# Miniprotein binders against q9ydz1: the designs that were tried, part 45

Target 1, 329 residues: q9ydz1
Amino acid sequence: MVQGLPGEFEDYLYRVIASLYRYAERLVVVDYPSSPTRRSIDLIVSLPGSRVVLIKAIYDASLISKKEVEELSAVANSLGVSAVIIAERMGREDLLTGVVYDRYGVNMVNLETFENFVSGREEVYVTRYKDIYTVSISSEKLREKRLEKGLSLGHLAYMLKTSRKSIYEYERGVMSPSVEKAEKLVDILGEEILEPIDILTSPRKPVSKRDFDKPEEALVGEKLLELGFKVSHAKRTVVDLVAGRSGEEGVGSRIMIVVKRSREGRERMMSRIMKGVKMGSILSSSLYAVVNREEKSLIKDIDYTKTIVKDVREFINDVSRGRVEENEE
Short names: E, the ipSAE of ESMFold2; O, the ipSAE of OpenDDE; V2, 0.75 times the mean of E and O plus 0.25 times the DockQ between their complexes.

## First folded at step 20 (miniprotein)

Design jb7 (at its last look DockQ between E and O 0.76; V2 from the best seeds 0.71)
Fold by OpenDDE base, look of step 20:
Structure jb7 (fold): chain B 329 residues (1-329), chain A 95 residues (1-95)
Amino acid sequence: as target 1 above (329 residues)
Amino acid sequence: SPEELEEALERIWRAIRIVLRAFEREEQGRLEEAMEKYREAVRILEEVLKELEKILPRIDSEEEREEIERVIEFLREAIELYLEFVEELEKQLGE
């Protein structure tokens, strides 16, 4: 019996699942930890075009901690996949349809906006960062259409009641116009200057942080960093470490690692392994279980998982020899 | 100070890298050299632990205190793990 999530979260997560199931090639529910307000990843979705996204789904985004969003972003970055937050509100404010919000560096949209985007029904052009709304425009198209109309930077700036510098910054892509300025630009230059926002952008900054949760994680993480992997620790999902390396031929090696905790019972570890296998099936990732030598015999007999069971030394030696088993599925 | 914590973290990472080199020596069959490297790593971590335990009572910031307490817990677990590696090699060399 999966002990019922608090009803409101469960209901919203199910609504998100039911929506995305219509558009997803594959969908995995990440129901770990059991508390939704302590979980960084709720869904992994494969979308058409080989686009994989990690989703945090929550009705009220004010309940998401900065640490959970940072973990979501870090895991996505290390695996070379996208991350998104799907939410209906942020505290007392409802999220507007057709707006992409920034939440601690991760794109956040309501369910309707995400459905419209993945179905190709409606494009999104508006971003919100803090209290500032901006419109996404093509810097190249802006310049092209300005020149086609014979307008100088100064003349267009005059028409918009703005500076030549602002127009120059728009054409360089270093600044996006406000809604009011974008409306005037569209009126003057046409709608072809608008550039749809790709909600499924990769997280902006690689987060390869050294973290100190467990000694085994520190050893594994440092070795993977030495081997040129991007590595992220995860505290709020099924796996404890994720690593990715860009290969020469496109899809780089992805590794997920479950590290046994001294206080973790066998059943709980097995539950994490099984959930990790489900995650790996969408991520095309190898799943490793790092255990103590004494525990290795107890877990190896569990033949039903594509999980590679190693002790910390064996794992480090295997990865050092280039024996990263890529799941070629 | 923030600088003292940063130095402590650098020393911890040095010890972790020493253990990684010990694994390489163990894989090469150089068990005595591996054992000495594990002992070196343990010594470094014990020194850092002792330093952090001394400064912990002097920290007024709750956030900084919690951070140092987490590092202290990590150090204790790491020392225990690396001592297990030493004991395993001592058994192999004594057989």
Scores: ipSAE 0.700, ipTM 0.921, lowest interface PAE 0.7, mean pLDDT 86
Fold by ESMFold2, look of step 20:
Structure jb7 (fold): chain B 329 residues (1-329), chain A 95 residues (1-95)
Amino acid sequence: as target 1 above (329 residues)
Amino acid sequence: SPEELEEALERIWRAIRIVLRAFEREEQGRLEEAMEKYREAVRILEEVLKELEKILPRIDSEEEREEIERVIEFLREAIELYLEFVEELEKQLGE
C-alpha cells in the first residue's frame, strides 16, 4: 500500500514551486532525471531585477550528494548565475528561519527564509558554518561607529568579553562575530553596523571534476574552453554541457548542449530536449543537439526552430567561425 | 594508482586536441594532413586503453575501478568515432 505513491520529495518540490510562482517573473521546472537525489537542478527562476537562480529543492538536504551540489555549482558558475538550495532540514536538524547555511559552497536556506528574502519582508543576517552562528556586519560601519563613540579596540573587546585581536579582525572583514557578540555590538554601536546577506550570490570556490561521457561531448567542451568559455559537463540534469563567457561590452553568451546518453531512448531524449529549450529560454541561451546521423532519427519530431541540430564536426566548425549566438539579454 | 589515471587523462586530452587540429586541416582542404592527425590521436588512445586494461585488476578502490572502467568505455567509443573520420576521408580521396 505504501509502495507506488509519490514520495515526500515530490510533495516538497511542489510546495516550493507553489510558493515561488507568486514571486518569480518566470519559472522552469527541471525534473530530470526523475530521481531527486540524482538531480542537480530542480528549478530555474527569474526574479525581479533580472536575477536568474538555479534551485535545488529537497526536504532533507542530507540526502543530496556532494556530486549533485558540485554540478549545480559548476553549472551556475559557467552560466554566470546564482545557485541556492532550499531545504527544511539536514538529517535530524531542522533548518532555522533567517539563517543561511552552507552545503559544499552553495547557500542553503529553508523555504520561509527564501520567501521572506524575495518578498522583501525580512533581511537575512545570520550564517551557520559547521557549529558556529555568525552575523554579517559592515567592517566600514563597525569601525566608523566605534570611533564615533570614542572606543578603543581594547575597550570594545572588554565590553564584548573577547580579544582586541577579534575586534581588529571584525574591522578587517576577516572574521564575523557570533550572534551573542553581535547583539552586544548592536547594543553599543547601533543597528547600522549590520549588513544584509544576499543569498543569491555565485557559488563559493566551485570545484569541477572533469566528467565526460561521450567523445562528441569531450570534443565540444575542449573546443569551447579553447575559445574562452567557462565549461561544465553535466550528467544530472537535462543538458550534457553548458558554457558561458562574458562579452567585450558586458554582454555574455551562453550555450547549452544535449547529446544522446548511453541506453537513452527516443522518449527520454525528446523530453530532455523539450525541457532544455525552456531552460535555455529563461537563460537567454540557444539549445544545441549534437547527434550523429543515426541519432537524428530519434529526434525527428522536435521543433527545429527552437533546437539547433548539428553533428560534432558541424558544431566545431560553426563555433570556430563565431556562428554560435551570444547572450542578448 | 591516482597518478596513473591522471597521466592517462592527460594523454586522452592531448589526443582530443589533436582531433580538433585535424578538423582545422580538413576545413582547409588538407585532407592527408587531417587523416594523419586522426590516426595519431587513435594511436595515443589505443596505447592508453591498453595500459588501463593492464592496471585495472590491481586497483583496490571500488570508486577508482569504476572510474577507470568508465574511461576504458570512453576510449573504445572515441577510437571507433575517430576511425570513422578516417574512413570518410579515405572515401573522399578516392580510395
Scores: ipSAE 0.699, ipTM 0.916, lowest interface PAE 0.9, mean pLDDT 84
ESMFold2 (binder alone), look of step 20: mean pLDDT 87; pTM 0.869

Design jb8 (at its last look DockQ between E and O 0.81; V2 from the best seeds 0.69)
Fold by ESMFold2, look of step 20:
Structure jb8 (fold): chain B 329 residues (1-329), chain A 95 residues (1-95)
Amino acid sequence: as target 1 above (329 residues)
Amino acid sequence: SPEELEEAIERIWEAIRIVLRAFEREEQGRLEEAMEKYREAVRILEEVLKELEKILPEIDSEEEREEIERVIEFLEEAIELYLEFVEELEEQLGE
């Protein structure tokens, strides 16, 4: 009995949620900011095998900005999780099933492709970047099968109507063949040369500038960097900072922070806190709220939300001592 | 001007780190040292603010002007915050 989501944007998000519910161990909807075109993350899912994925779900990916995708990528990188965009089209072009696209360094697939991948029904082998389609080939298996058939680089190149240099580059992993060349390679050498694409790899972090938006945020972020965390500042999701690092025995830790803005009213701050708790729950991370000292008492009314409320000085002193704990009553 | 903005940003981060050191001194009970560090950070930010306000009317690029205006707003808010830290310590020290 899920209540409806209005409009084209909400209808597509609901389709994605309904589909992924069948495969996800846990699923959290991130509905902040309220506008789908202004937020960087729509869903967080945990998949079998301890794979957490941040998802941007939008019917037409041309409607998301570079800043949204860069934030999605940076947040995923800092938290040590995967990111993906699920979309059906890019402008006037429909996304093909079985093809991985790139949007500002983040993998993008249509819903059917994602379903087939996570369910194990189909592997993904084809990538499109700009205007070319290429097929993922195992360099090692390509060379092995070529040698087993007694074919020289030149001999195989002749059969494919391509250059010896191209075959050499395929075997070095420098270049991937077009779909046409790959079909010929499979006809000659067999399907074993194909290498599945893991669409849930960590995204490449885009270049970004350090943010000077909020003084409290800058202090917290700099201290966490000093302590060895990877830190990202966010403007298009429910939290303001995310941080992650590996523990002494390889065990990671994750911190998510909402920082009081200088002009933000209590009502809006509390709304962000409550939504951030949902995001943190699937990441096994507590939410920290950084507020001024006078407002601590006003926030304590929601201590049952599993939120730790601190002023900037308290937070920084506690994290410096390694004490990251729930706010006690 | 891009070089001047980058220098200003570097000085801002130096002030931020000074405040982090002040927190350490305050936690150790070294309140006079903490207060001096807060005041040092404020002086740095005030100097950067004056410098940026001086060059702002000379900026021709709208994009660069908007970035400088955002940094100025940050500086004003940060100075206010750091002065609150100073005032709290002055109260404790009977000043």
Scores: ipSAE 0.758, ipTM 0.943, lowest interface PAE 0.6, mean pLDDT 83
Fold by OpenDDE base, look of step 20:
Structure jb8 (fold): chain B 329 residues (1-329), chain A 95 residues (1-95)
Amino acid sequence: as target 1 above (329 residues)
Amino acid sequence: SPEELEEAIERIWEAIRIVLRAFEREEQGRLEEAMEKYREAVRILEEVLKELEKILPEIDSEEEREEIERVIEFLEEAIELYLEFVEELEEQLGE
């Protein structure tokens, strides 16, 4: 009996899990940290088509900090996977079905929108950024259909009561039309100009900040950066560092690293390692535990994990020699 | 000043890069050279630590003070770690 934590947050997370189990090939619950409002990642889901997504699930998205979303985005970017927020509300406003919201550069949708998308039941065309609704259109199809109708940029602009510049920006994909303008474009040019939004887009590249909390993390992180990995530090999940490198010939190497915390007991570290192993099973990622020499002796006796236990020097040497053991599937 | 903190951070990263080079020397069996590099890194970090400890009382912003305190904590842990690396190599050279 997993004694469910007694909060609105757990009920919503369970609702999201129960929904996603119908569509997911694999699903891992990331229950670390224990506080939902201090956790950047709640779920890792493998979807059909080899699409892996990191999910933050929260009933009220106003309770998500910018730092949590930035971490979610950074981790996803480093691993070469998608990130999404699933929420029902943002403060006093309910999230509309069929709308993709921007929350600190990560796509945010309600559960129904996400279910519709993953099941292929309904396509999504509307994005909201702040208070502005825009419609996703194919820039190529817009131009094609405009030309087929013999309309100049200026003539179409006149019909929409907009500038020639706006039409040109739509055809370049640098701007999306408002709902009102999109409706007029569809009326004039047809529905074939609409382009479904891929909710599972890769997050915008975060600026890699060298914001390591510990000397061991700094050493490991700097070495991985020198070796051409994308590295992200994580404070609000199971692992402390994530790294990814695109290979020339296929599957990019993914590394997750647990670094022992100065005040972290052995049991807590082992719990993180075990949860990290579960994460690795979906991410096809190697899991490393970086420990001091004393701790290494203590953890080696625990044959429970496909985790590679190294001290910081051994880790750096192994990675430098190209001995990144990819978890063979 | 913000400029002094940026300079301090650059020096911290220099020390980290020196330690990474020390690991390369250690792997090559050049233990004496590795020890010298660890000691160099420690010296740099101790200098930065002393500078930050002097600046800390002059900071009016609580947020900036907390940031410098975090950097100080990092420096203390780094100095301790790199001194442990020196001690481990001294033991190996003394055997």
Scores: ipSAE 0.557, ipTM 0.870, lowest interface PAE 0.9, mean pLDDT 85
ESMFold2 (binder alone), look of step 20: mean pLDDT 86; pTM 0.852

## First folded at step 21 (miniprotein)

Design jc1 (at its last look DockQ between E and O 0.87; V2 from the best seeds 0.75)
Fold by ESMFold2, look of step 21:
Structure jc1 (fold): chain B 329 residues (1-329), chain A 95 residues (1-95)
Amino acid sequence: as target 1 above (329 residues)
Amino acid sequence: SPEELEEAIERIWEAIRIVLRAFEREEQGRLEKAMEKYRKAVRILEKVLKELEKILPRIDSEEEREEIERVIEFLREAIELYLEFVEELEKQLGE
C-alpha cells in the first residue's frame, strides 16, 4: 500500500466533512497540528440530541499511533463526551461496513457505518474481537427468552452445536457469540436478544499519562485534579489542557487551557487561541490563556470576550474560589 | 535507570503540590510562610536536578536519555518560575 501525502489526507477529511455536514447540528474542524498523522482530533460534531463527538478521521488508521489515540480517549473522557475513529482501512485490512473495530479502547468504524448509524438507517450489531466477528447480545434477554421457551442450557447448547459452558458464558456477559452462533440463537429465540451497539459511547480504556511540558501547566493540572476535575494534558491538539467536572449546581463545567509553548511566536499562539475558541464554543466551554506578564504582549489583540487571560496564580486562585465560568448546553 | 527517573518524578510532583500550598498561604496573607514553601519546593527541585545531571552521562539508551533531558529542562524552568514567586513576595515584604 502506498502511504498518502498530506493532500491525500485532506481529501479524505473533506469527504468525511461533506458526508457528516447534513447530519451534524454543528461541526468544527480542528486542523492543528498541521500534520494529520500527528493530530489527535480532526473534527468535533454536535449531533441531534445534544450529543458531542470528538472524531479522528483518517483513511488508513495504521498511520496514527497509540499516542494520538490515547490523547483522543483521554480528552473525551475528561470532557465527558464521546470519541470515534472514522477510517476506511487498517494497514492491509479494509474496514467492513456494519462492523465496530477497536483502536486502543476507542470505537473505529468506516464512514458508511457511521452515516448509517447517525441517520438511523441501520443498527450496528457486529464487533471484531480477537480476529473473529462477534455479535452483541443482551445477556438478560437471552436468559429471558431461553426460559420462556422452556429450554435448558444443555438443550440450547445441543441446538447450537456448542457447549453448555458457552451458553452459560453468553448469559453471564463474559463471552459474545460468533456470527454463526448468533444466527442460530436468533433463529431459536428471536431477534429480541440482539443488542444494538452505541458507537458513540465513552472510550473504554481512557488513559492519560501524567506528563509535563511547562511548569504553569503542571501547577494548573494538579490543582484541577485536587478540585475533582478529570484532567488531560494534550500535545497533539490545539489546547494544552482540558478538564471536566460535574457541578453540584446541576451544571457540568469544562475548562480548556492554552499555555505558551517553547519558542512559540505570536502568530502561532494567536492561531491556537483562535482555534481553541472554536473548539470551546461547540463544547460550551470558554478558552483560558494562562500566560505570564511578558507573554501578554504576544496576545494583546485577542477578543477578550471569548478568551480569559490569567497568569498561573490568578487562574489557580479563581478556580479555588469557584470562579470558573459555568458552561451549559 | 527507570527506577531513578520514577523517583525523581515523584519528588517533582511533591514540589508542585508544595507550591500549591504556598499559593494558599499567600492568599491568607501569610507571606512569610508562603515564601518558606516556595523555597522548600526550589530546594527539592534543585536536588532532583543535580541527581539527574549526574545520571545523564551514564545513560546508553537514546530514548531514556531524551526523556531525562526533557525532565531536566522542565526542572530548570520550574526552578526559575518558583524563584520569581519568591522575588515577587520579597518585593512586597520590603514595601
Scores: ipSAE 0.775, ipTM 0.947, lowest interface PAE 0.6, mean pLDDT 85
Fold by OpenDDE base, look of step 21:
Structure jc1 (fold): chain B 329 residues (1-329), chain A 95 residues (1-95)
Amino acid sequence: as target 1 above (329 residues)
Amino acid sequence: SPEELEEAIERIWEAIRIVLRAFEREEQGRLEKAMEKYRKAVRILEKVLKELEKILPRIDSEEEREEIERVIEFLREAIELYLEFVEELEKQLGE
């Protein structure tokens, strides 16, 4: 038990890592050296049942920028994986155990809540959006249990001191009850009406904003979009682009792309490639290194068995021909 | 204006799509047509660059200024890259 002091960002990340090693099938730390405090993704974790999650771990979630969360969400959505924020606080407020918070469209929980969820020790029923707490209920079970008790919508509404419309909206799943109303519903209908929240939900589809950092990235990204891939920039991770496409047979192709940065040294590019390979090992994704023709010879000498080194034209031609080498591991 | 920047970005994406179509022409052995498309893309980007460079001194917002500066740098790198593609094809056609 390394009792690191709860205060420093690194100490909390290590606490999260140490916890998750108990439950993860595979865990990769996303080591991005250029900005440890401005990473969109800190961990990639494979959980039992082939569930892959991108994790941002931070002690105080108020320090996470909207842009970092949007990138986390976009990357997860493009790869067809989940995203979660693990945090202890949001400013002056401690995150409650057993509550799923919404942070810019990504689920946010404390470490204890996440541990309880992944271990199956405790189910989570409470969500918070802004200052509003709601309880997750099964719309079907609510209706079933109401009918078993012979209660009309109007009668149940009267018992809850609410409108018939509110009960009807709960049974349609278009509204969730407040904690106070859910407690009364449980008292009347039983706990079987509660529906556990899956914390590992896919992020809401980000608005695909076409952005670019480099001409090569823009060419690659636009071509992948034309081919029906979801594409996202990963500006705050070791890779530059991520792309995913659902296959006809449900096996989706995942691509990560490292594009050679202007004024980036060979060693730094190679470091990013190696870290990208580690990310790819969990994501079952192909890693492409897109370089200029001159740099191609310099990078090929490094037998990264899991990295495809191409120039931008070769890459575009390969993907256009359907030659996405899936890593069959 | 934000609208002028959005229009500039759309023109940049048009140039990118022209370059992608030039790659297809190059792969088809239509090198002269590819070269013409690369040159067209360069002309579009040079025009956008000149427009943004004129607007940049008039922007008071630091955030907007930094965004335009990033786009200007992208444009410079893109022009350089696409000119290199032209030069490569010129060498192949002159041999």
Scores: ipSAE 0.654, ipTM 0.907, lowest interface PAE 0.8, mean pLDDT 85
ESMFold2 (binder alone), look of step 21: mean pLDDT 85; pTM 0.851

Design jc2 (at its last look DockQ between E and O 0.78; V2 from the best seeds 0.72)
Fold by OpenDDE base, look of step 21:
Structure jc2 (fold): chain B 329 residues (1-329), chain A 95 residues (1-95)
Amino acid sequence: as target 1 above (329 residues)
Amino acid sequence: SPEELEEAIERIWEAIRIVLRAFEREEQGRLEEAMRKYREAVRILKEVLKELRKILPRIDSEEEREEIERVIEFLREAIELYLEFVEELEKQLGE
């Protein structure tokens, strides 16, 4: 147990990476932007069971902006993947092991809790929203075990010093008990009433804001929206747009788009494309590079076998014809 | 006002949708119709840009000012891009 001092932000990210390599089938470090404190996504991890998760790793989660978390959530939602924040602290407060925190609608856990979850060593039952701790219980098992013991709703409510309504709401899954009430329920009914929390839940639907920084992004984004894709703008990652659509057969098309920036040099654009290809490999996503006609020749010479280089018109025409090249791996 | 900015944004999106429809016309070989739609989009964006430039000096909030400045820059780039589309079609029709 190297109790290393909480090193700089980079040291914590490396600690998270080193941990996750033990459990991940695939791991991609999202090396963009260069500033760790301005990234919405730090890691993309494929876990056993075909679970892909976007990870923001930060020692102190108070340093994560709402905009970064919203972007993380939006990108994950558009791609149909999970998002999680791994952090040790929230300002002055250490994150407790075995607790799932809500951070702007994304699940947040400490590294130990995440390791325990992905390894199956320990289940997580406690959620914190703001200052309120609740315990996850199975509404069905609660009712079943209550009936097996011959307890009425009123009798169980009396034993818990709560209302009949509260017990009814627990059995409907519309309310979770406090830690104190859950302990009493477990004492009375047994531990089988507990329901493990899946940390790898899809983020709640962010309202897709039509927020694009570039005219080309706006055209691409609006066309993808018209075609029934979920689209998200990704200002704080390698790619500029992400899009996803659920297919009829459950095979969802995933698209990532790198749009050339007006003042972006060729080398920087190429670097983003290469990094985007790495992201695409784990996401099973097509990568499009949208460039000006003049720049198209300059980028085509690079055998990025997994990158489709188009101008904005060609891109729009291709996606309109249903030629979303799914990367058949 | 926030309402004026929201209205400006909706007009920008209308112009974007006009351009998308122009691409469809261009693909259909209806180059003159496409060019007309690009010019219409440019007109709308120039009007919005003029309005936002008038509002910008009246905004006291730094955050709101930065947001409007971002939209103004978007409008400038969009106008430039859509004018390039017009020029490309003008060359094709003059040949």
Scores: ipSAE 0.638, ipTM 0.901, lowest interface PAE 0.8, mean pLDDT 85
Fold by ESMFold2, look of step 21:
Structure jc2 (fold): chain B 329 residues (1-329), chain A 95 residues (1-95)
Amino acid sequence: as target 1 above (329 residues)
Amino acid sequence: SPEELEEAIERIWEAIRIVLRAFEREEQGRLEEAMRKYREAVRILKEVLKELRKILPRIDSEEEREEIERVIEFLREAIELYLEFVEELEKQLGE
């Protein structure tokens, strides 16, 4: 049974939108599927510097499943964009401002933390790890300041009431100190040892996955993999496939695909196409609709300058020609 | 049984790749080669479908049974799609 979720989610999503509107260059609301607990992406924002972020916004993060977060993570990784969860609590515990949490490999922060980060008002230094809070430090500056003060690993460990191995691991970047230890380190060595966390990095658990829930999707996905794309098959958002490649300069191409489902009517297919166009616009990516040849006439009234409609064979041949042209170098 | 399903799935991916090669041959104008590849892919999927139907009654895990039934549904849809490719190409060849 679901208790009170839709109203709380709707209010919270609008709070997040209102907060981010002032900082985002563009913002797109993804409202498919209609259930907030069954979709993997709620918002897409473009921040200054052409940085695109996929956002899951939910008041209580315990209400999102591993499947939803894994899809968010996979889609972000395939598209070469960032992902973040914005939430106010996890079950019975409130999220603290200034702290980065983890939800199945995706960074999670409260709204105030996210707003402070994107506005440049406050940097983030603290992560929740295994029921303790750890602080991000620069291993290089830690070593530099320790040596400037003439302290051995053993001396510093003694002053912190920790092991010499811990100090060694801090300086190698393998381990982060607790807040308690970090405060003592700052007292001894100064605040410049602190290193800000970029909460908008790519998810830590990227996957590229073959999938054949639909025959057309399987053909398209396998071909894109052959062409060197990272490919993700999606079930909990408006598109069925996303694909991306990185370029030599770090700039790559992005493809988003809606595949006609076996028993999907015109109205639902058109709805997904229109929502996919909005998603593609903010990602600087064309939306492809893969349909049967006969079904092209069902969507003839859509503005094709915003959507590229193909049958499966036509799509695969077109991407193959682009692939071979790029490989002639 | 997990090995049997995994073998079936690999044969399905084999057929998918054969269809991708058929698209290439068709684009090159090698229509009879493309036709043979489409028909080979269909034959593979039909063989896999028959094998999975033989195995299904012997599966005692509900979870594994549901996975096999999902693969069977994919096979039916894929065979139908690949036969459309065959039919389109037959029109081009046999006029």
Scores: ipSAE 0.748, ipTM 0.941, lowest interface PAE 0.6, mean pLDDT 83
ESMFold2 (binder alone), look of step 21: mean pLDDT 86; pTM 0.863

